# VH-VL binders against q9h9l3, part 39

Target 1, 176 residues: q9h9l3
Amino acid sequence: PRKMVAIDCEMVGTGPKGHVSSLARCSIVNYNGDVLYDEYILPPCHIVDYRTRWSGIRKQHMVNATPFKIARGQILKILTGKIVVGHAIHNDFKALQYFHPKSLTRDTSHIPPLNRKADCPENATMSLKHLTKKLLNRDIQVGKSGHSSVEDAQATMELYKLVEVEWEEHLARNPP
Key: E = the ipSAE of ESMFold2; O = the ipSAE of OpenDDE; V2 = 0.75 times the mean of E and O plus 0.25 times the DockQ between their complexes.

## First folded at step 1 (VH-VL)

Design S3h (framework fv_sotevtamab; at its last look DockQ between E and O 0.25; V2 from the best seeds 0.00; counts 0 for: pae E 8.5 > 2)
Fold by OpenDDE, look of step 5:
Structure S3h (fold): chain C 176 residues (1-176), chain A 120 residues (1-120), chain B 112 residues (1-112)
Amino acid sequence: as target 1 above (176 residues)
Amino acid sequence: QVQLVQSGAEVKKPGATVKISCKVSGYTFTSYYMHWVQQAPGKGLEWMGRIDPYDGETKYAEKFQGRVTITADTSTDTAYMELSSLRSEDTAVYYCAKDYSYGSEAFDIWGQGTLVTVSS
Amino acid sequence: DIVMTQSPDSLAVSLGERATINCKSSQSLLYSSNNENYLAWYQQKPGQPPKLLIYYASTRESGVPDRFSGSGSGTDFTLTISSLQAEDVAVYYCQQYYDTPTFGQGTKLEQL
């Protein structure tokens, strides 16, 4: 079995004026898109800005949210030893206060063959939504029930699968 | 199906207060912000404010700050917009509108509008 | 508040022809974290509430004909109707929801 997972996180604002990005939801799926983890997460500090328009996080989601320290442990346990796929994944790792080895990280926002396949400039940073529409003919982030990090993680995995062989070969020749 | 049904037209005198309602059906009332938008005759759209029906938290446009009060009754799935100290300039159609998604602040469903006429 | 400015204020287009409406924001509507533009387009016909056409600058709302398309990024956006139909006569508004919602002044689209 492939030891590959995709991750997507949503963040809220904490600290002064809510400028600190704190993890508020994390979703992890396996190679087949099965959900391995999907939890709302309670930041250790008071939430100043839910950033709902960005995150889809509402106050009600925090009522029974998993404390950050606990969630972080759970998430790291899942990620350890895996190839981790994400979109603009540096933001997710930053929010997790954890950085996965570069050699085991795949960022679909920085895969030129993926952009090429989508008829986009190879060095441009395209949105997950755009790539998903172009390459998978699927609309994401359009749900009436708010943003779904699970959906985003699944889309990210599917996108990567389109270029997996080519990109893995490239990385083998050019280790990060 | 999802729909917002607003109360009927109002005629008010200057200085009066008007309160219009917006009844929700077809979706979970507390899951989306409810917004109010003003449109003067022949003019554009202007956001007035919104409420989170979950806890009643509100945000108002500066232009209407102090005169507008938005409330929500979760027992009846109804949002209200109250505008006080009415002026002739407040003559307009007022719309309620829900978020497209959670707190998105783009609006996929609108009420039919309520005409408020302010005249002496 | 972010100021939205549409152009032109009015536009007359023949049936079957392309209609183009522009919208500019005083600040970028591009969110760097997800690389999405928080810009929506609405259509409003007389006596009716606005109808959502496009969100995230280029995503069509369900049920919206494919002749409607949105493009642009940052501060410059465009709504395009590839082939104008009679039922497309209306006022069109852009709206940003990057910050506190604000609308453009509207563009009246008429049939030539």
Scores: ipSAE 0.586, ipTM 0.866, lowest interface PAE 1.1, mean pLDDT 94
Fold by ESMFold2-Fast, scan of step 1:
Structure S3h (fold): chain C 176 residues (1-176), chain A 120 residues (1-120), chain B 112 residues (1-112)
Amino acid sequence: as target 1 above (176 residues)
Amino acid sequence: QVQLVQSGAEVKKPGATVKISCKVSGYTFTSYYMHWVQQAPGKGLEWMGRIDPYDGETKYAEKFQGRVTITADTSTDTAYMELSSLRSEDTAVYYCAKDYSYGSEAFDIWGQGTLVTVSS
Amino acid sequence: DIVMTQSPDSLAVSLGERATINCKSSQSLLYSSNNENYLAWYQQKPGQPPKLLIYYASTRESGVPDRFSGSGSGTDFTLTISSLQAEDVAVYYCQQYYDTPTFGQGTKLEQL
């Protein structure tokens, strides 16, 4: 029995014109939605664009933020050997500069049964906000002040739990 | 509720300096950038610069670099724009404007404007 | 600097008719990391400051009537007023915030 966690990261813009996405916050929750990790993370490069509309990150969050190298080590210790659930999770792994085994990865943006339950095309990539509204009747990512990565991780876990039995059986019969 | 109130009209001689204030109410002053925009009579809008009141970080448009200074006083929730070496072409209405989201350079709340006339 | 060009410079539309204003940027305003266009639209009436109507090319600001809509992506953007009302007579400006902010020259909308 492997443990399951859900992850959601917030990124800020670094590099030329802020076009590089750098990790600035990471939240990890357990199967029941309890927070295992939630830290602001200081990128190694100058922040050009805080992307606050989505990230919720401001300069004050960076003052005592955990340096990237340290935060990455802490996060990877939590993720290693576990089933990791996320939404468009490749972006989170890219920001972490981390490869997680595909067999232990669950991406709620690419689970056909989940889209089917939401009356969406099975192979479409639907937003976390849309799926959460359709399937959990809950509004997330409300307003202009940025997203809560804790809220997003919790919603992502709850969405996965709706199809967990069906999807795990599918993966057992059709290993990645 | 949320309001930006600017100081009154100014008449200045060429070569003078003008300093315009923008008093904030109804939101947390340090939570949004404050921007300044110039509008010459019968003309369009031109961004001059901005300040982050949280730490005083400023950024200025190249056209105004060296002549414009933007400051913020967090004890009075007031932003200032100072323009030096005034010329007749600086005759304009000057607006302070709040970004709609922290660090985003689109503007949801504007001051009423301050007319500066540069006259010989 | 990113140059913003509006068309037409002036437009006369009858009450109840559709008004369309165009805005073109000298380079793409599409931010690939979040797939958003960094383009805003403002309304300005004589003696008043500009009023934000639309941001991220198509997101309507709170309190703005639904007859106002924004569309487009990359370099070509449109502001549409589906059914002109008398209070809509104003100058309209597009603005990019992909880089250092720049505004279009403005389009004067008049009642025909």
Scores: ipSAE 0.425, ipTM 0.812, lowest interface PAE 2.9, mean pLDDT 92
Fold by ESMFold2, look of step 5:
Structure S3h (fold): chain C 176 residues (1-176), chain A 120 residues (1-120), chain B 112 residues (1-112)
Amino acid sequence: as target 1 above (176 residues)
Amino acid sequence: QVQLVQSGAEVKKPGATVKISCKVSGYTFTSYYMHWVQQAPGKGLEWMGRIDPYDGETKYAEKFQGRVTITADTSTDTAYMELSSLRSEDTAVYYCAKDYSYGSEAFDIWGQGTLVTVSS
Amino acid sequence: DIVMTQSPDSLAVSLGERATINCKSSQSLLYSSNNENYLAWYQQKPGQPPKLLIYYASTRESGVPDRFSGSGSGTDFTLTISSLQAEDVAVYYCQQYYDTPTFGQGTKLEQL
């Protein structure tokens, strides 16, 4: 029935003191981890803080970046009608100024069976880096050059696959 | 290894100008701000200003505006700080420093310092 | 400008003992959106440039011994050296980077 994608976004700081998080990169992968979308995105507001240590975004990436309005349209076209997997995915949707149907949303930061497999407290909000190391034996987000949204989206999909059958059955019994 | 190597000590007369260089190696010069910090004898540290080597954009502390000029030469990976109308209170060690993360303004790598003495 | 005040101006601590240095800002350094305090600590030995020890109030820079720790939030911050070593004799500075950077006046740490 429904196809599944994973999304990850990187944000920069806009607004006073760079406190507002604005979308500056988005990566979307399919179930097999193949990249469907990976673009740098130019926020509509002036960038005050690139947050490069975490975002990986630099001024040079913005020179040919896709304007937010156009990128948002492209991204939402991909997401429409699909199950969308992410980690702390509310932040990604907020940056897109969009709210995907809850019944089609999967958040790897809030899946108790996934925490259990990682030998972590079931109700804890675990970082993607921690879950990926524990369950996939991979190091992501390495160094001070920032995150790779492609790498993070791929890791998120692989993590979800570990609990997909169990969690989809749970959601069928307990609709959001 | 990452290094910021500054030009040597200077002795100047009041009213003169000094220009200090800071040569970068071990990282991409245009990827981070370069900052300049003053430390007068027996005093603490005081931020003077910074440059984005990518596009040459600068910002200066109010105390130094009008007297300080910060520049960058990306062909030699070298930043410069020029301080004009020198006074006795400008006698200090001057440091270049790299911001930790682009725009964060915490400083993870510092130059060795350049002593400027404004003679009496 | 945000004023940074350190206390004490100097202290003497025996080798192996705990050293505690306080830093107070005139305004909160906490950015609620990311829950980070924009506060750094530096060590400066005679004739050397400052060395970054801690950023975001409590995150140790790579290569900094784990005997150094930072704590606090908002306006009140502390640098702790759990067991003083001879090489820790230095001047320590706090620095805010919430706005235009400013430094504390420094704290001279001496061996008793």
Scores: ipSAE 0.007, ipTM 0.567, lowest interface PAE 8.5, mean pLDDT 89
OpenDDE, second read of step 2: ipSAE 0.034; ipTM 0.700
ESMFold2 (binder alone), look of step 5: mean pLDDT 93; pTM 0.948

Design S3i (framework fv_sotevtamab)
Fold by ESMFold2-Fast, scan of step 1:
Structure S3i (fold): chain C 176 residues (1-176), chain A 120 residues (1-120), chain B 112 residues (1-112)
Amino acid sequence: as target 1 above (176 residues)
Amino acid sequence: QVQLVQSGAEVKKPGATVKISCKVSGYTFTSYYMHWVQQAPGKGLEWMGRIDPYDGETKYAEKFQGRVTITADTSTDTAYMELSSLRSEDTAVYYCATLYGDYRDAFDIWGQGTLVTVSS
Amino acid sequence: DIVMTQSPDSLAVSLGERATINCKSSQSLLYSSNNENYLAWYQQKPGQPPKLLIYYASTRESGVPDRFSGSGSGTDFTLTISSLQAEDVAVYYCQQYYDTPTFGQGTKLEQL
């Protein structure tokens, strides 16, 4: 079977009023939830807003962070040729300035069977926190220590596994 | 139980300084910004500023810049708002407010308010 | 600063009737990365702190009755109370949190 990984990125605000999302942390886990990559990443632009309540990122994390260009190279080596699972994964790929083939992309925010299992409208975009609580009975993103993107990537993989057989069969019949 | 408890009402003369406390319980004080909001009698809400209790970083509204100082004491889980050079128009209820267990700047947890009266 | 303007300043509605309060921002509150509008609605009764009703323009805070709903996107937002009850008599405020927080001037809702 083709190798599968799950990704979760944290972004900080750069640009005017901090409205541009720049990559500041990335976590990647394998199918079993083992960590393949987890680094703080230094954006090439001045950080205006750390967005700490969402990102868990503070100024101290940037001191020894991996520069964006180097981190991007490392991350893309892991993602290339694999099935990549994420939640609202378009945002992660945008922050990475990367195109991943649709045929190898799985977005848990846009999988109708997953929403159906959560008693949510099939075409609604539900948050990772909501789906994880409803389907895995776990609270994530409660924010007391630096908001684990590792925990989010692990939860994302576990959510995908709930619908993996059904969704892979759907994609085989309806190639993107 | 998550709770913000503010110090009691103050009566001050014009030109004085007032310092209001906001004691935090039920969550990790350093995890969320603490905001301060002013409400003059019969008027609306005005954001004054906020502090990140983790590193002491503050941000203030232009209207209050130079007169307001927000501080945090992590040993007592208490935030403070100090307003100097008091004028009669500073007569207001002052609130501390924060969020907990959610990622937004909509304030779901408020202190009970502290009335500050500035009069001769 | 982002300026928030509410209309009307005051509104009188009979019990069981619909109340509608409007809020306009001087710039868009829509954040493209998550497609959410950074707007909240509060209810305030005399002698009490404000109570959060709605965040992300349309998401009800837990414990808030279904008769309260928020709508709108970008710069124009609406709070609707589908069937006014006596306990809904209060002042209502909108607030943006797209940038440093700013509030509307408030709308006083009274019972006819």
Scores: ipSAE 0.006, ipTM 0.493, lowest interface PAE 12.9, mean pLDDT 87

Design S3j (framework fv_sotevtamab)
Fold by ESMFold2-Fast, scan of step 1:
Structure S3j (fold): chain C 176 residues (1-176), chain A 121 residues (1-121), chain B 112 residues (1-112)
Amino acid sequence: as target 1 above (176 residues)
Amino acid sequence: QVQLVQSGAEVKKPGATVKISCKVSGYTFTSYYMHWVQQAPGKGLEWMGRIDPYDGETKYAEKFQGRVTITADTSTDTAYMELSSLRSEDTAVYYCAREGIYDSSGYYDYWGQGTLVTVSS
Amino acid sequence: DIVMTQSPDSLAVSLGERATINCKSSQSLLYSSNNENYLAWYQQKPGQPPKLLIYYASTRESGVPDRFSGSGSGTDFTLTISSLQAEDVAVYYCQQYYDTPTFGQGTKLEQL
């Protein structure tokens, strides 16, 4: 049997011109929305751009943050063998330098039934904020101080639960 | 590059205890489960157990329960397998093997070279 | 425990010919939620550790020659070597990782 978790990561800019997205926070919640993991993560490279408007990360959060190598090990243990739900989740896996099996990955930015329920074109990529407002009547990512990765992971799990039965059936019939 | 280097061959008497090491390099030791597999001469592979080097959690095969102890030392990136109350039928090559977790779990993507343990009187 | 049974115990194949090795599990290795079979294949040459060839029944490990292929689903699995080379003489093992890991007894592949 498989358990299901939802993940949301925050990235900061490292490398030339802050072009590289490096993991700086990760939140993981279980099926019921309980927090399994939530840590600030110290990238191994110099942070060029905190991207604070989006990430919510400031220099003070890097004090006592978990080093990337340790955090990655903790996170991978939670994700391995589980169905992992995320929104535009490829970005999170890339920041983790991790390849999760496609068969166990659920990306709420690319689930046609979810878009249909939101009265959106089924193959469009809709933001987490838009889908959450439309389908859960909840405002997330409010203000300009950055996103809460816990809030985003919780919203992502709740969105997936709206289409879970239909989508799991579809995947069983039409595996990637 | 990833390497798993095991300690050298051992010759033990019945009733003794043997402790085999598996030193890791080329990756983050705490990010992957380390498994131990036994292969008796001319026979197949038997899973003995595994450890999560991050927290020391172990799981052992029923056949070896009570005789095998797997440990990990994160200061030296070394996993250990200790087998007690040795019998002649424990004569075998013992392998450490890393569980692949990047894109899957449960299969072994890197193996140590093996350690021959001979139990004889 | 899931029991893994390979067949044949040994076979001899001429260079350039196809070799087929079978593996049967005592229960299904297919997890319906993700439609994946939890089955791996290893090659072991004398004096060497096993080498991973195939995982998830049909996914070839990086660096493994394309003459090796895995197929099957549920309880019946096959490893195929399309054109035997001298270096392929070895013992081949299947392994399930659906539950507590277990291996088949091995199939010895020899050159005719």
Scores: ipSAE 0.006, ipTM 0.468, lowest interface PAE 15.9, mean pLDDT 87

Design S3k (framework fv_sotevtamab)
Fold by OpenDDE, second read of step 2:
Structure S3k (fold): chain C 176 residues (1-176), chain A 121 residues (1-121), chain B 112 residues (1-112)
Amino acid sequence: as target 1 above (176 residues)
Amino acid sequence: QVQLVQSGAEVKKPGATVKISCKVSGYTFTSYYMHWVQQAPGKGLEWMGRIDPYDGETKYAEKFQGRVTITADTSTDTAYMELSSLRSEDTAVYYCATYGSGSYDEYFQHWGQGTLVTVSS
Amino acid sequence: DIVMTQSPDSLAVSLGERATINCKSSQSLLYSSNNENYLAWYQQKPGQPPKLLIYYASTRESGVPDRFSGSGSGTDFTLTISSLQAEDVAVYYCQQYYDTPTFGQGTKLEQL
């Protein structure tokens, strides 16, 4: 089986009105939940909106943050050749300005068996927090962890592992 | 473990200025916003503003803009709310509040005990 | 500013019965990027500061009894007490933190 990693990114707002989503933090964990990458990232453009309430990013986090171009190179090196698991992962790839092959991408926000297991409509888009609570009986994005991208990446991987066998078989029969 | 301790009750005349303090303990003062909330007697809660103790950046509600000043002293882990040009309508209990979740979401897990400000001629 | 409107303004419920409080926002509180609703519920008793009950619309704060639950999404939210206890008599507030924080006007819950 191919090696898997899970990714979660936080974004801030750049551009004239802060409407451009720019990568500000990225966390990657392996199949066992070990942290492979966790860095604050400095966008190439001035940050207009830290979107702290959503991103958890503050000004102090940008001190000594890794420049985007450098971080992107580091991240892509980790992702290359692997199955990448994420939640609503299209947002992460967009922020990275990189799109992983669809055949090697797993989005836990679009896995019907996962929703079914959580007693949710199969075609609904559920939050990572909700699925984590329902299926792992664990609270994330609370307490001191808040919106920790590491915690979110780990939860995403654990959720996927619950349906990995079934979903991989499905994908084998129905390649994207 | 987290505690917000506010200064005592105040009695002021119309036109005066009041300054309330909120001392924090149990967490890193500069890590989270400090918010202030007004509650008139028998009335609801109203957000006044907040400060980022890290750099002193503030945001105020439009209703209080121009009359309210929020400050923070990192050396004493104390936030302050100053309200000028006091009116009878400013008679209320004032709360300091913070989240402290690490998510920087502006819901309030921790509250001060409140400070009653009475404005009377 | 986002306007929060609660209903009803007051509610009387018998012990052991279900209490339901509604909260409506003038704008959606759902953030598309993480699919979370930025809505909190508070309980306030006389002479005390508010106490956080629920955040992200449905997540119970630590120490809050299971009889309290939050539901809803977008612009319509509900706080439910499945079986009213005497200690639950209080004023309840919803609060959005999607934008600059704003509170509902409050709902007074009394024992019938």
Scores: ipSAE 0.013, ipTM 0.578, lowest interface PAE 8.9, mean pLDDT 92
Fold by ESMFold2-Fast, scan of step 1:
Structure S3k (fold): chain C 176 residues (1-176), chain A 121 residues (1-121), chain B 112 residues (1-112)
Amino acid sequence: as target 1 above (176 residues)
Amino acid sequence: QVQLVQSGAEVKKPGATVKISCKVSGYTFTSYYMHWVQQAPGKGLEWMGRIDPYDGETKYAEKFQGRVTITADTSTDTAYMELSSLRSEDTAVYYCATYGSGSYDEYFQHWGQGTLVTVSS
Amino acid sequence: DIVMTQSPDSLAVSLGERATINCKSSQSLLYSSNNENYLAWYQQKPGQPPKLLIYYASTRESGVPDRFSGSGSGTDFTLTISSLQAEDVAVYYCQQYYDTPTFGQGTKLEQL
């Protein structure tokens, strides 16, 4: 049995027109929803666009933020060898410049049983906000503060727990 | 549905200041930049500047820097464009415009109806 | 600033015939990370604000008729109307959003 964690990252825009997504916050929670990691992270490139409406990140959060290389090392130590749950998790791994084994990755945006429970088409990609409202009767990502990566990671873990037994059995019979 | 409703036509003397409003509805005002675009008679469209209503951050085109001020009132979901030291060449239709598809791309899905400003002697 | 130049300044086309409008940028609008061209097209009729037709050079805005298409990459872009209808008589503008937004000077499309 492997330990399981859930991750959610917030990205800011760097590069031309701010279209490169660079890691600026990461939250990791354990199976019970306890916070294992939550830090603002300073990108190595100039921030062109804070994307504050979506990320919740402002210039003030970058003061004393952990430099990317150091934060990445800390995060990878937590993720290595564990089952990692996320929503559209490829984006998080891309921002971390990290490859996590597919056999240990769980993406709640691509789990057909989860969509079925929400009365959504199995092959659709549903937002974390929608799934959380339908299945947990909880509103997340509300207000003008942007997304809370802690809140999103906690919701992601809770969503996965709804299908964990069924999905782990499926993966054991159909290894990725 | 998204609507941008601008204040009515203005007639100003040279040297005066004009302030135009743009009231929004049908979306979250603080989620998108609000842009202002000038269209002089017989000329094309010129971007003047934009504001992020969430924190009040502004950026202005070099041509208008020092004469244009863009502000936002989140309590009334209204953006404003103020242009000072008016000249006859500032006679134009002024538009507010915004992007509405959930990114920071600066193409404009939604436009106000336009406000004609005439600078007369 | 990126300079946008349209050609021709004016164009007369008969109903049912093809209309082609060109737009040239002073530098490439292709962003390598997402392979998208940061170019939009607008239609403007007298007394009305501009209406978005195309974004990312070739993506049609919802509700825009199939006869409108955008093509091109880098510095050279084209808006095509496959079969002109009377309602298409308007001024057309290209706009880049790779950097601070700039517009072309406009192309007036008239019915022949």
Scores: ipSAE 0.006, ipTM 0.509, lowest interface PAE 12.4, mean pLDDT 87

Design S3l (framework fv_sotevtamab)
Fold by ESMFold2-Fast, scan of step 1:
Structure S3l (fold): chain C 176 residues (1-176), chain A 118 residues (1-118), chain B 112 residues (1-112)
Amino acid sequence: as target 1 above (176 residues)
Amino acid sequence: QVQLVQSGAEVKKPGATVKISCKVSGYTFTSYYMHWVQQAPGKGLEWMGRIDPYDGETKYAEKFQGRVTITADTSTDTAYMELSSLRSEDTAVYYCARDFYSKGYDYWGQGTLVTVSS
Amino acid sequence: DIVMTQSPDSLAVSLGERATINCKSSQSLLYSSNNENYLAWYQQKPGQPPKLLIYYASTRESGVPDRFSGSGSGTDFTLTISSLQAEDVAVYYCQQYYDTPTFGQGTKLEQL
């Protein structure tokens, strides 16, 4: 059995006009929702826009943050060889400057059976907040204080577990 | 599906104030900066300013600073651009335009013609 | 302010022929940390708003025909239309979004 983890990253804006999404926090949980990794991460570039309403990140979090190069090494060590679950996970991998094999990637924003269970069109890209409310009856990402990447990673794993058997069987029959 | 719909043409006298609206649909209003761009007749594009609709943060071009005010109403998903102390040189088409970080302006309003004449 | 200068101001090209428009910035638009050029190209037809064609100097926006291509890095950029079609007659603008946004003066492309 392949080990499975769920990931959620928070990004801040760096570069011209804060347009570059740079990794500033990463949370990784195991199959049962236990936290394996949760660190604030210091981007190598000047932070122009904390995007606090979404990221939950403030200047104070950067004081003891792990430098990007070190954090990236730690995170990749956890992800390599595992099935990695995320929501719109391509954004997380881009921020990590990392390529994870598609055969080991599970994106809860692109699993038709999950949308079907939520009474949503199979081809729609639904938000993590919507799917979590519909299927787990839980409110996440509430208020203007920003998101908890731990909460988001835990919700993502729980959502995947609802369709895991069906989706893994589908992938076994229809390998990418 | 994404649409930016602007208010209709305005005719104003010198010294007046004009307020143009830009109502959005088909996306989350608070997720994108909204910019305003001026285009005088037969001329090119000139950036006026932008707003972050989530927190109301604004940034204005030096040329328009003190005369332009950009606001956003999240209850109606509408951005506004108000230009005061109008002069004949302000006669132009005004556009709202959306961007999100890595792209230039991927969606634009249809434009609003403001004519300033005595 | 970063100054954007286009050349030529106007260009006439026969249908099926190549059109080339140049754009120069007063300072580098290359952000070394992500190796991207913060330069976009727009097409504007009379009575219409501008339409995004290319961003990051060379990435074509979804739905834009492959006859349009962008190239260049740093301070010198080019928009190429490999085979002009009648619908391509328009004014083209480059824009930097490295800093406070500024546009080139525009290049009017006409059918010869």
Scores: ipSAE 0.006, ipTM 0.495, lowest interface PAE 14.0, mean pLDDT 88

